# VH-VL binders against Beta-1,4-galactosyltransferase galt-1 (galt-1): the designs that were tried, part 38

Target 1, 206 residues: Beta-1,4-galactosyltransferase galt-1 (galt-1), of Caenorhabditis elegans (o16374r189to394)
Amino acid sequence: KMSICVPALFGNGYDAKRIVEFIELNTLQGIEKIYIYTNQKELDGSMKKTLKYYSDNHKITLIDYTLPFREDGVWYHGQLATVTDCLLRNTGITKYTFFNDFDEFFVPVIKSRTLFETISGLFEDPTIGSQRTALKYINAKIKSAPYSLKNIVSEKRIETRFTKCVVRPEMVFEQGIHHTSRVIQDNYKTVSHGGSLLRVYHYKDK
Key: E = the ipSAE of ESMFold2; O = the ipSAE of ESMFold2 at other seeds; V2 = 0.75 times the mean of E and O plus 0.25 times the DockQ between their complexes.

## First folded at step 23 (VH-VL; framework fv_spartalizumab)

Design f2 (from g6 with light chain I33M; at its last look DockQ between E and O 0.86; V2 from the best seeds 0.68)
Fold by ESMFold2, look of step 23:
Structure f2 (fold): chain C 206 residues (1-206), chain A 120 residues (1-120), chain B 113 residues (1-113)
Amino acid sequence: as target 1 above (206 residues)
Amino acid sequence: EVQLVQSGAEVKKPGESLRISCKGSGYSFDDYWMHWVRQATGQGLEWMGIIYPGDSYTNFDEKFKNRVTITADKSTSTAYMELSSLRSEDTAVYYCARHDYDTGFPLDYWGQGTTVTVSS
Amino acid sequence: EIVLTQSPATLSLSPGERATLSCKSSQSVLYRMQNENYLTWYQQKPGQAPRLLIYYADTRESGVPSRFSGSGSGTDFTFTISSLEAEDAATYYCQQYYDYPYTFGQGTKVEIK
């Protein structure tokens, strides 16, 4: 019913603890398949071991994707390539696909509803191909897992700079990192959700 | 300093409509839910409805759904609650209250209350 | 609709005694994905708006004295005042934020004798 696409990892801000938290929490929310694109050259040994563990245990689909860097800056096109590949892997297979980083979490506002029920409600209009909402950064130390607003015990700073998307993959022609660029047909539409029913949080290290 | 200031007390007749304002200050109005809660004399608290000014989403207790309208004006940082077809049992103190979902705070700031009397 | 039932209706105690208030929910208010109980306690003194005391069932709001505490999970919740003071005479309400409508309990009136 639901999948997550994590595009290629670029930096040393990622660690194994966050991968564990990401996979476990999203599995509890009913995410059935998580696609993670890696550049092995850019991962430390702990991260690589963790990803292999979850791949071997059929919790994720790990895709080895490396793009050589050139001075003309083709790195950005490489990330768009992984987004496009993941979109195509899900077309005709999953109902809803999320595009986010591994420390970003979508949560329903109405707690009596599952994530799937919330997303299904946002897509009740059959012409809607994607929903985007503001990503909220919480700059705080996390004392324990699983992630929740209650478990944050240090200073919270909330800021927004980007949006994140959940899509019906069969209706999207061109997906960006933070938006849907083009839908398959003119009568399909992209919607900006204002946050009343669905929120997305990025828990940033202090 | 966060403050919610409501419009003044009102006396109404059955069948009339009521409109109460709630002006928020000292915070980013669009980022916080606004609830409406009432309390008849000597009675408990009764939740009426909610608005998220950021996208104008609303929800109401079913008992008020056909009579209540909740709106917000972002330019004046003011929420409004209208209750139509007033009855004697609508006599109560009406409160607005702020809710910050992102930080997990429930109704942390309340308006001063608006006393409404519905009499023939 | 989630119904919150508070007991007792009235509690008369002497200063220094422990007050224990119950709030029972007709269905669970625990969000299991994040282990959060969407249950809150308010204090209301005559002529005043309610004051937030406890949220997430067990977390004290800033500036609330440590004698106030909450516990419980799912459907059964307890609010405790460890050593009553004269200013604690009030009506205490629980409220849930799990599902619309966000209902209140009927209240427990605490009297100091």
Scores: ipSAE 0.595, ipTM 0.829, lowest interface PAE 1.8, mean pLDDT 83
Fold by ESMFold2 at other seeds, look of step 23:
Structure f2 (fold): chain C 206 residues (1-206), chain A 120 residues (1-120), chain B 113 residues (1-113)
Amino acid sequence: as target 1 above (206 residues)
Amino acid sequence: EVQLVQSGAEVKKPGESLRISCKGSGYSFDDYWMHWVRQATGQGLEWMGIIYPGDSYTNFDEKFKNRVTITADKSTSTAYMELSSLRSEDTAVYYCARHDYDTGFPLDYWGQGTTVTVSS
Amino acid sequence: EIVLTQSPATLSLSPGERATLSCKSSQSVLYRMQNENYLTWYQQKPGQAPRLLIYYADTRESGVPSRFSGSGSGTDFTFTISSLEAEDAATYYCQQYYDYPYTFGQGTKVEIK
């Protein structure tokens, strides 16, 4: 009932261990499908093997996406293309779709509730097509897996810089990287969630 | 420096309402949960409810749900707890306490407490 | 509602002795996805607000003396004062913040002989 779109996994700067943690933790949270967009020719051997393993085991859908050049403006528009493709793949298939990077995690604030129960509550009003909430950067060393607030080796630094979205894909006409640009009908709406029920964390090593 | 300063002691009669303020300073008020906890004389701590001032989300222990109102005024960095239809068993010290969810520090700072006596 | 049961109700010990307090939860407070126990320990002296000592069941708050520690997971938790000092005479509470309402245990009173 839930999926994740990872629209910007390009290049060889990514740690395969981080991808494993991302996929495993989100699967445990009830994410049924993860769509990952990458230029497979630019992947190192470890990352390519890892992604192939998960694709072969039907945990992810790996989508080869080649950007003809890597100018910053074209990179941004290339990301919007992958976001749009992923939105369309989920329309009519998935009830809730998250748009986030591979090292970002949506978590329920109330720990006795599942991610699905939390999201279902936020979309209880049937006119809501999109929820966005602030992304919180955790700038600290993580002493072990899994990613958590407890597993931090050094001082924690929490920074808030961007937002991330979860949507009903059938209600969204145009999705951006950090917001829903347009819903399909005038009476559907986007909502900015203040963070009381849902948080999204980006774990950064420093 | 983080401080939580509560309104002063009150004496109430059964059937009246109680309103306690809790002013937070030295931190970003909107980004921290505020809990309300009470303690009758010689008794343990009793959790009453919370508010997240950032989006005004509240939750209450079921036994208070029809009598308690928790609000926050972001412009003054002040949380309020109101308890209606007071009874003698509501005699207690009432605390506000801050919770930083993002760092995992539950109830890291407490107000000084507000003593409330309910008697005829 | 998650019920926290503390034992013993009262613990009377001499300075230098080891104090061991138990907190048992009616339901698990372990968030398995991230291996986090949502349980805290507070100290309260008469006439004062509670003071946070331990969070995540086993993590000591900054400025808390090293003689205080916590352990356990899931439903069974232990709080220990390794060498009791006279100033440690207080009531100690556990609290869970896994599910609403965020209940407290009934407290363990530690007395110094």
Scores: ipSAE 0.639, ipTM 0.842, lowest interface PAE 1.6, mean pLDDT 84
ESMFold2 (binder alone), look of step 23: mean pLDDT 91; pTM 0.935

Design f3 (from g6 with heavy chain I50L; at its last look DockQ between E and O 0.67; V2 from the best seeds 0.66)
Fold by ESMFold2 at other seeds, look of step 23:
Structure f3 (fold): chain C 206 residues (1-206), chain A 120 residues (1-120), chain B 113 residues (1-113)
Amino acid sequence: as target 1 above (206 residues)
Amino acid sequence: EVQLVQSGAEVKKPGESLRISCKGSGYSFDDYWMHWVRQATGQGLEWMGLIYPGDSYTNFDEKFKNRVTITADKSTSTAYMELSSLRSEDTAVYYCARHDYDTGFPLDYWGQGTTVTVSS
Amino acid sequence: EIVLTQSPATLSLSPGERATLSCKSSQSVLYRIQNENYLTWYQQKPGQAPRLLIYYADTRESGVPSRFSGSGSGTDFTFTISSLEAEDAATYYCQQYYDYPYTFGQGTKVEIK
């Protein structure tokens, strides 16, 4: 059983087709629960309708939130709160929970293995509570086809200071956007995966 | 400009061990898989195994797993393949080849090949 | 282990003719989630390392002449040279990268009469 937490949508940089691709691709990969946090006041009508459609059909859990913005303009408070809420929603319910933006996809490198099989292998050591790996940025050049490596010109910039995580939610005490801050016991581990078996692609549509 | 340069030809006796180097240049060595493929005279290509230098992940064809060791030295951008307990059937040309997974190119650059002869 | 079977073993044709090569996989190499076939075609001339021609079953590598093409899906794949040239005399291999070990077909030798 796998879930995805999308802690907040950023601005108006996405259209409804991108949300559809995100939900449909991850459903095909075996993601069973997708949690999307949004401030409805910031979304246009087509985005709201698309999210409502998937929520009404039980494909996602849509959480409407309104958090005050500070004068510093940093989204940290809103994102940390949604990350924490989502972690708690999955504790005791899902085996593996991914934390990523909906323009980012975790994929297996070995194509004969499902995402679940790949993740299960990375967590074979029962003391591992979290796996993090570097983002790979992909500029989307072909908009009429689903995002995939075949349809998109790859950009091979490795961002070692930006990563995304998949966790066992019951083993994590404090989760951030790019790392696991604290596990619940000292003998549990947070590890960095070098990219040989699992990759995270950030699809940036300019 | 991407280049893979392998160590020179070798002549071996049965029971000895083989070690071939493959130095990569012109690209970020730790971001690409390095594969090893061999070819006996007049025969087809035979995949042996690979390494991902970024995290040292390896995988081998089961027929070689007890005899083959694949390593990489990121500081010198060099991959190594070792094959122990050599037999006459191990006489072949051995290639290293780069795998660019993220751009969809499986084995886009190959080394020049290392000829290995195993005979008594 | 996925076995790739190529046919014919040898193909002798005249310049300008169309060459058609087959590669059949014992198991599907289609990644259905993104509809990608993890099958490649290589050309190898005597004394040389292989050269990548086609990946994803049907996508031509940069710098490869347009007379080379690939098609097929799942288990049945075809490689075509639309108009043979003398320089195309070589052995052609398919390889799958769907599952370890990343096996090759046994090769098809193309000869120019």
Scores: ipSAE 0.681, ipTM 0.862, lowest interface PAE 1.2, mean pLDDT 84
Fold by ESMFold2, look of step 23:
Structure f3 (fold): chain C 206 residues (1-206), chain A 120 residues (1-120), chain B 113 residues (1-113)
Amino acid sequence: as target 1 above (206 residues)
Amino acid sequence: EVQLVQSGAEVKKPGESLRISCKGSGYSFDDYWMHWVRQATGQGLEWMGLIYPGDSYTNFDEKFKNRVTITADKSTSTAYMELSSLRSEDTAVYYCARHDYDTGFPLDYWGQGTTVTVSS
Amino acid sequence: EIVLTQSPATLSLSPGERATLSCKSSQSVLYRIQNENYLTWYQQKPGQAPRLLIYYADTRESGVPSRFSGSGSGTDFTFTISSLEAEDAATYYCQQYYDYPYTFGQGTKVEIK
């Protein structure tokens, strides 16, 4: 019912422990499919083994892909191909698809509700094609797993700089990194969620 | 310094309506939930409801659903709680309290309380 | 609706003694995904607003003396004052924020003999 698209994983940007935490925590939240796009030639041996393990055990779909642009301003456009491919993989198959960076977590605010129940509530209006909410960067030391607000070691510094989306993939024509650019019909709409029911955190371990 | 300042004490008759304000200062009002909690003399704390001013989301205890309205004015950083069709049982001290989900969900700052007496 | 039941109703102790307060929840308040208990403890003295002491069942708020602690998980929670001081005479409330309505326990009054 829910999937995650990770449109870019840099080969030297993460260690294997972080990918394990990402996959396991999101699976516990009810994410059924995780699509990870990476250039396998740029992965170190430990990361490559870890991703192969999860791919062989059908926990992720690993897609070998080289991003065409390396400059800071051009990097965003180079990811649109992976975002579009992942959107199309989910159209007609998955009810709700999240687009997030590696090590980002969408969480429900009301703890008696699952992530699926929360998302379903946000999409009760059948004309809503996407929900967007502010990404909160938590720039603090994490003292233990699982990643949570409770498990930080020092005073956290929360910065809100971007947004992240969850979509109904069949209703989206053009998806960006941080927004839905176009829905398939004019009467479908994108909505900015203010954070009362759903939050998304990026844990940056200092 | 974070402060929550509530409107003053009120004396009401049964059937009248009550409107209490809670002005927040020293923080970003829109990004913190505001809760309303009351306490009758010699009794425990009773949660009434909340608002998230950032997107105007509200929730109330079912026992108040037909009588309570919670609103917020972001331009003045003020939350309001209205309780209609007052009864003698509504005699209590009414508190506003804020919480920040991103720092662990505690009610960390409370207003001074508004004493409301409902008597005929 | 989640009901929090506190015991004892009143606890009378001498200075220096250990106070142990219980809060039992009718449903689990543990968010298992992230292993967080959504339970908070407050202190209230007569004529004052409540004061936050403990959140996440076991995490002390800034400026709260180390003699105050919390423990427990799921449905059974304990609040402890390790060495009771005269200023600790108050009523203590637990609150859950796992599910609406965010209910309080009925309180435990701690008295100094």
Scores: ipSAE 0.645, ipTM 0.846, lowest interface PAE 1.3, mean pLDDT 84
ESMFold2 (binder alone), look of step 23: mean pLDDT 92; pTM 0.935

Design f4 (from g1 with heavy chain Y105W; at its last look DockQ between E and O 0.79; V2 from the best seeds 0.69)
Fold by ESMFold2, look of step 23:
Structure f4 (fold): chain C 206 residues (1-206), chain A 120 residues (1-120), chain B 113 residues (1-113)
Amino acid sequence: as target 1 above (206 residues)
Amino acid sequence: EVQLVQSGAEVKKPGESLRISCKGSGYSFDDYWMHWVRQATGQGLEWMGIIYPGDSYTNFDEKFKNRVTITADKSTSTAYMELSSLRSEDTAVYYCARHDYDTGWPLDYWGQGTTVTVSS
Amino acid sequence: EIVLTQSPATLSLSPGERATLSCKSSQSVLYRIQDENYLTWYQQKPGQAPRLLIYYADTRESGVPSRFSGSGSGTDFTFTISSLEAEDAATYYCQQYYDYPYTFGQGTKVEIK
């Protein structure tokens, strides 16, 4: 019913603990498949082993994506390519697809409701093809698993600069990194969610 | 520096409506939930409802849902709670309180309270 | 809706004694996915608004003295004042913020003999 696309090329900036937390927490939330794009020759050995483990256990789909050269413009266009590929992989298969990075988590605000129940409520209007909400950066040390607001041991700092999307993949023609660029029919629409029911957090140590 | 300042005490008759304001200062008003809680004399705290000013989402205890309206004016950083069809059981001190979900803090700042008396 | 039941209703103790308060929830307030208990403790002195003491069941708010602590998980929660001081005479409330409506317990009044 739900999948995650991680369109950013995964690199050596993450350790294995972060990928384990990402996969385990999202599986508990009802995410059935996670699509990961990476240049495998640029990964260190421990990260390769972690990704292979989850790929072999069918928790993720690992896609080798090699950039021909490195400039900022190529990075941006490479992400749009992975976003498009992942959107197409989910069209006709997955009801709701999230687009976010490894250490970003979509969570329901009302804790008695599942992520699926929360998303289903946001898409109650059948003409809505995508929901966009603000990404909340949490710059603080995380003391333990799982990633949560409770496990932060240093002074918390919240920054909000970008948005992240959840979509009905069959209703989207063109997906961007932070928005849905085009829906497939004139009466389908994209909306911004103000954050009252769904949050997305990015955890990083400063 | 964070302050919640409520409107003054009111005396009402049964059947009238009550409207209490709560002005928040010293923080980003749109990014914090505002709760409304009341307390009758000598009794416990009773949660009434909530608003997220950022998108105007509200939720209410079913006991009040047909009588309570909660709104927020982002331009003045002020939340409002209106309770209609008052009766003597609505005599209480009414509080607004701030909730920062993103940091995991529950009701960290409270208004001073507004005493409301409903009598014939 | 989630009902919080506090006990005892009143606790009368001398300075220096240990106060132990219970809050029992009609259903779990543990968000198991992220291992978070959505339960909070407040102190209220007469004529004042409540004061936040403990959140996430066991985390002390900044500036709260170390004699105050919380414990428990799921449905059973305990609030403790390790060495009671005269200024601790107050009513203590638990509240859950797991599911709407975000209910309070009925309170435990702590009195100093």
Scores: ipSAE 0.652, ipTM 0.855, lowest interface PAE 1.4, mean pLDDT 84
Fold by ESMFold2 at other seeds, look of step 23:
Structure f4 (fold): chain C 206 residues (1-206), chain A 120 residues (1-120), chain B 113 residues (1-113)
Amino acid sequence: as target 1 above (206 residues)
Amino acid sequence: EVQLVQSGAEVKKPGESLRISCKGSGYSFDDYWMHWVRQATGQGLEWMGIIYPGDSYTNFDEKFKNRVTITADKSTSTAYMELSSLRSEDTAVYYCARHDYDTGWPLDYWGQGTTVTVSS
Amino acid sequence: EIVLTQSPATLSLSPGERATLSCKSSQSVLYRIQDENYLTWYQQKPGQAPRLLIYYADTRESGVPSRFSGSGSGTDFTFTISSLEAEDAATYYCQQYYDYPYTFGQGTKVEIK
């Protein structure tokens, strides 16, 4: 019913603990499949073992991907290509698809409701093809997992910079990193959600 | 400095309507929930409802749904609570309170309170 | 609707004694996915608005003295004043913000003998 697309996992500095937290927390929220795009040759041993474990257990789909646009160019490090591939993998299969960077979490505001219940309410109007809402960067020291505001050790600094999307993939013709570029029919629409019911957090552990 | 300033005390008759304002300053008004809470003399706190000014989302305690309206004016950073069909039991101090910039954070700043007396 | 029941109704103690207040919820207020209890404690003195003391059941608000603490999870919560001071005479309320309506407990009045 729900999936997540992680369009690019760059660099050798990612901690396997953060990947475990990302996968486990989102699984608990009802995410049934996570698509992760990475260059497997660039992964260190612990990261590779962790991703293989989850892939073997059918929790993720790991897609080996070489960034075609490493130069200063038209594509944002090839992320638009992976976004498009992931959209197509979910079209006709998944009801709601989230597009996240690694360690970004969509959470319901009303805690007695599941993520699926919250998203279903936001898409109750059948003409809505996508919802986007502001991404909240949390710059603070974090004492433990899971990522939550309760685990913050230091004073918090919260910045809002971009938006992130959840979509009905069958209604989207062209998806961007931070927006839906085009829906499949003229009367379908993209909606900006103001944050009253759904939030997106990115934890910068500093 | 975060500050919530409410409109002044009111004396009302049964059957009339009440409208209380709450002006927020020193913070980004649109990004924080505003709650309304009342307290009758010598009694406990009673949650009435909320608004998120950023998208105008509201919710109310069931006992007030047919009598209460909560609105916000983003241009003046002011929230309003209206309570219709007043009764003597509505005599109370009415508070607005800010829900911090986060999901599920508690009420960190409160208005000074507005005393409302409903008597014939 | 989640009902919060506080006990005792009134607690009369001497300076320096430990005060222990209970708040019991009719339903769990634990958001299991992130291990967060959506329960707060407020202090209210006569003629004043409530003052936030504890959130997430056990996290002290900035500027709140260390003698105040909270504990518990799910449905059973405890608020403690480790060594009472004269200024702690007040009514203490718990509130849940797990589900609408965001109900309060009926209060525990703490008196200094």
Scores: ipSAE 0.659, ipTM 0.846, lowest interface PAE 1.3, mean pLDDT 84
ESMFold2 (binder alone), look of step 23: mean pLDDT 91; pTM 0.931

Design f5 (from g6 with light chain N37D; at its last look DockQ between E and O 0.96; V2 from the best seeds 0.74)
Fold by ESMFold2 at other seeds, look of step 23:
Structure f5 (fold): chain C 206 residues (1-206), chain A 120 residues (1-120), chain B 113 residues (1-113)
Amino acid sequence: as target 1 above (206 residues)
Amino acid sequence: EVQLVQSGAEVKKPGESLRISCKGSGYSFDDYWMHWVRQATGQGLEWMGIIYPGDSYTNFDEKFKNRVTITADKSTSTAYMELSSLRSEDTAVYYCARHDYDTGFPLDYWGQGTTVTVSS
Amino acid sequence: EIVLTQSPATLSLSPGERATLSCKSSQSVLYRIQNEDYLTWYQQKPGQAPRLLIYYADTRESGVPSRFSGSGSGTDFTFTISSLEAEDAATYYCQQYYDYPYTFGQGTKVEIK
């Protein structure tokens, strides 16, 4: 069992086609549950209809999230709340949970292996509670669906600024957006994966 | 500019070992796979194995598994391939080649090759 | 292990003719989730390292002349030189990156009459 937590889908400015591609691609990869946190009042009509369609068809779990008030710098703590909620929804239910934004895709490097097989290999050591790896930002225009390295129309530029995590939710006490802050026992581990078996890409359109 | 520079030609006897170096420059050595490929005279290309220097992951064709060792030294940007228990059938040109997974270009740069002759 | 079978073994043609090379895979090399065929084509001239020409079955590498093209998907792949030039005399190899070991085809030698 694999799930994805999208801890924040911010308001307007998203192409509904991109959400469709995200959901469909990850479903094909064997992601069984997708949790999306957003302020539903801030979604435009096209996006709202698309998310409702997938929610009504039980392809996603759409969770309304609104900050009670706003301060400078508070967005990070708001995302920690959604991350924690999503972690708890998956504890005891899902074997592996990914924390990423939409348009971010975890892919196996060895193409004959499924995403689940790849992740299972990375967690063979039973003391590992989380794996994190560098997020590769592909700064290039996407020619067509599906999102892939082949479908880019301009020179690809790779940059890395953050990491993304996949976790065993039952072994994590405190989860951040880009790291696992604390596992439930001191002998459990958070490890960094160097990228040989698992990659994660974010496709930027400019 | 990307360059892969291999160590020079080797003449060996059966039963000896060889070690070939491949120094990569002009790119982020840790972020690219390095393959080893050989070619006997008049024959096709034969894939031997791979290393990802970023986390030292390796994989080998089973026919070489117990004879081949592939390593990388990130501080010198150099990959190494060792082949032990040499036989005359190991006479070949040995290549290193860079695998650019993130930009969709598999073996985009090759070393010049290292000629290895195994004879008694 | 995925076996790549190339045909013909040799191809002798005159300048200006179209060369058509086949590479058949014993197993699919299509990653259907992202619609990517993990199949490449290389050119090798005597005494030289191979040169990358085509990747993802049909995508030309930068600096490769447009007379070179690739097509096919899954298990059946074709490499074409639309108008053969004298410098195209070489051996052409396909290789797959779908599963370890990352095997090569046995090669097709293209000769200019």
Scores: ipSAE 0.647, ipTM 0.849, lowest interface PAE 1.4, mean pLDDT 83
Fold by ESMFold2, look of step 23:
Parts: C-alpha cells; sequence; structure tokens
Structure f5 (fold): chain C 206 residues (1-206), chain A 120 residues (1-120), chain B 113 residues (1-113)
C-alpha cells in the first residue's frame, strides 16, 4: 500500500498533460492514493478540469491550500504545514508514503521488481522510518509519453539536487520537504539510500 | 575521456585466488555501476557480477556462489574482482564494464581485458 | 534466471546483403510501466572487448552507423544490418538487464563471403 504527497502545486505554467502523466505512471507503479495540495484559485481551467476528473474518479485527493505571501518567505512554513497534514492523513493507513514534487518519479532499478517490492526491501529492518535519496534532474527533450529515460530525443543533461523521501508514516514525528526531521522514537532510523536500488527523477522538458 | 584500465595478465594454479583491478577515469566513478564479465577462449560472454560504488551494493551470478567478491575503492576510483578456489574452467579473459542507469546506457565502456590462465 | 537464445549460430553473407539476427528471451524484459525493453546488442571482433550498438532494444548508440538497427519487444528481438560491410564481420551478442543475473545470449557469428 503506497501513497504520494505532493505538498505544493504552484505555477501558472503547468499543463494538464504533465499532471496526467504523473498520476497515470504512478498509478501503474502501484501508488494507490495521491494527495495534491494547491491554491486552486491560481490554476487555469484546463488544470482544474483535469484535477477534478481524477478527484471524481478517486485517483487523487485534491486539497485547497492558499498562501497569501511570496513563496521564499512563506513557502518553507506552508510546505511544512502541507507535509505534516499529508503525513497525518496516511498514519495508520498507508505502509509507505512518498514526498515529492509534481513530475517527480521514484522508480526501481531492478526492473523485475515492483516499486512496492523495492521499497519493502529497503524497509525490511523494522526500525527504519524513512529512506532518502538524491533527486536526479533530467534536462532533455521528451518526445512522447510515457515519461522515461527512453523517450528522450535531445542531448541529455543530468543534475543532482536535493533529496526526496519515502517514509513509514507512523514512524515519523516531523517530516521536512527533503528529509525526515524527527522519528517518533529514538531507536527508529532515517537512512540515506545511495541509489543502487531506488532512483528518483524529475523530467525537465524544454 | 572515459577509460577503464585493468591489471595485467595472470597465470594461476588450481586452488589459488585471483584478484583483478579496474581503474576508472574521466567520469564520476561513484555514480556508475561496474560490471564484471568473462569470456573463455572461443566462447560467449558470461556475466559475473556488479557493484554500485556509491553505496557498495553488489550482486552476483549464483554460479560463482561464495567464490566471488566484488569491491570498490572510491578514493582511487578502482573496482576489484576476486575469484577464489580457481579451477581450469576459470581460464578466460576478464572484463570490467561501466553502466550508467541515469543516461539509459548499458555497458558503454569496457576495460581492455585481463587474460587469466589456470593450469597446474 | 532469464535465458537469451540467439539464432542463427552463424550467418554467412556477401557484402551489401541484409543480415537479420534473432534474440529470444525466456521471460519478458519489457518494463511495461514506462514501456522500456531492457535488451542490448553488442558487437565483438576477435581480440577486442565488446562494442555497444543498440540499447532499449531499438535505440542506436551515438557513433554507431545507421545500417545497424534493432526491433522487437517483450521476448522476441531482432537485430538488422541493412547493407553488410566487410568490417561488420564479428560476433553479435544480446544482453538483458531486466533481472539478475544480467545474462548474455550465446552469440551469432556473422561472416562475410
Amino acid sequence: as target 1 above (206 residues)
Amino acid sequence: EVQLVQSGAEVKKPGESLRISCKGSGYSFDDYWMHWVRQATGQGLEWMGIIYPGDSYTNFDEKFKNRVTITADKSTSTAYMELSSLRSEDTAVYYCARHDYDTGFPLDYWGQGTTVTVSS
Amino acid sequence: EIVLTQSPATLSLSPGERATLSCKSSQSVLYRIQNEDYLTWYQQKPGQAPRLLIYYADTRESGVPSRFSGSGSGTDFTFTISSLEAEDAATYYCQQYYDYPYTFGQGTKVEIK
């Protein structure tokens, strides 16, 4: 049982195709619930229709979260609020919860294993509360769906930035945007995964 | 310029151990899987195992059970493959090869090969 | 373990002819989530390390001549040399990297008459 928390969906430049790819690919990977936090007043009509469609079909939970300030001073605190809300929604319900931005995908390295099997292996030690790994930005033209390393038609540039987390929500007291700040008991662990078994990609389409 | 340079040819006796080095240069060693592949004279390619130097994860073909050890030294950008309890069937050319999952490339760069002869 | 079976074992053709090589997998190597076939083709000449030609079943590596191509999905794969040249005499291997161990096919030797 897996879920995704998207703590903020900002920007008037997002197109509905990207949200469709995000939802469809993650659903195919076995993600059962996607929580999306957004300022719905800021969304264009195409994006609103798309999100409504998926919400009506029980593929996502769309949560209206309005920030009155510019992101740099308020976003950090606003993101902590949405991250905390989403963590609590999954506590006692979901085995593994991913925290990532829109258009970010966690994928297994060993393709004969499902995402769930891969994550279960990384959490086989019952004291592990979270796993974090480096986010890879793939800067290249993507020719078609689905988003993948194969569907790239231009010279590929890769940048490594920040980390992203998957957690056992019942074991986390305080979750940050790019790390687990505190586990609920001293004997629970946060682990940095080096990338051999699990990767996370952000596809930047020019 | 990406290069994989392997240690030199070796002659071994049955029961001894083999240790081959593979030094990678011209790329970020920690971020690429390193594979080990061997080939007996006139035969096909045989995959032996893999290491991800970034977190030291390894995996091996079961046919080498308990005989193969693969390690990496990040400070020298060098991978090592050790094969113990050598038999005449282990006579082969041994290759290291690089794999970058992030770019979608399979084994794009190969070492020059290390010829190993196991005879009494 | 996934077994790759290549055919024919040997293919003897004249320059300019079309070479067609088969690689069949005992299990699917298609990652259906992202539509990626984890199958690769290599060329190996005597005394040399293998050379990467095709990955993802159908994607040509940079610097590889356009006469080389790959196709297929799932379990059945084809490698083609559209107009055979003398320098193409070599053994060609397929490899899968879908599941450990990352096995190779036994090879197809291409000879020029």
Scores: ipSAE 0.684, ipTM 0.861, lowest interface PAE 1.2, mean pLDDT 85
ESMFold2 (binder alone), look of step 23: mean pLDDT 91; pTM 0.935

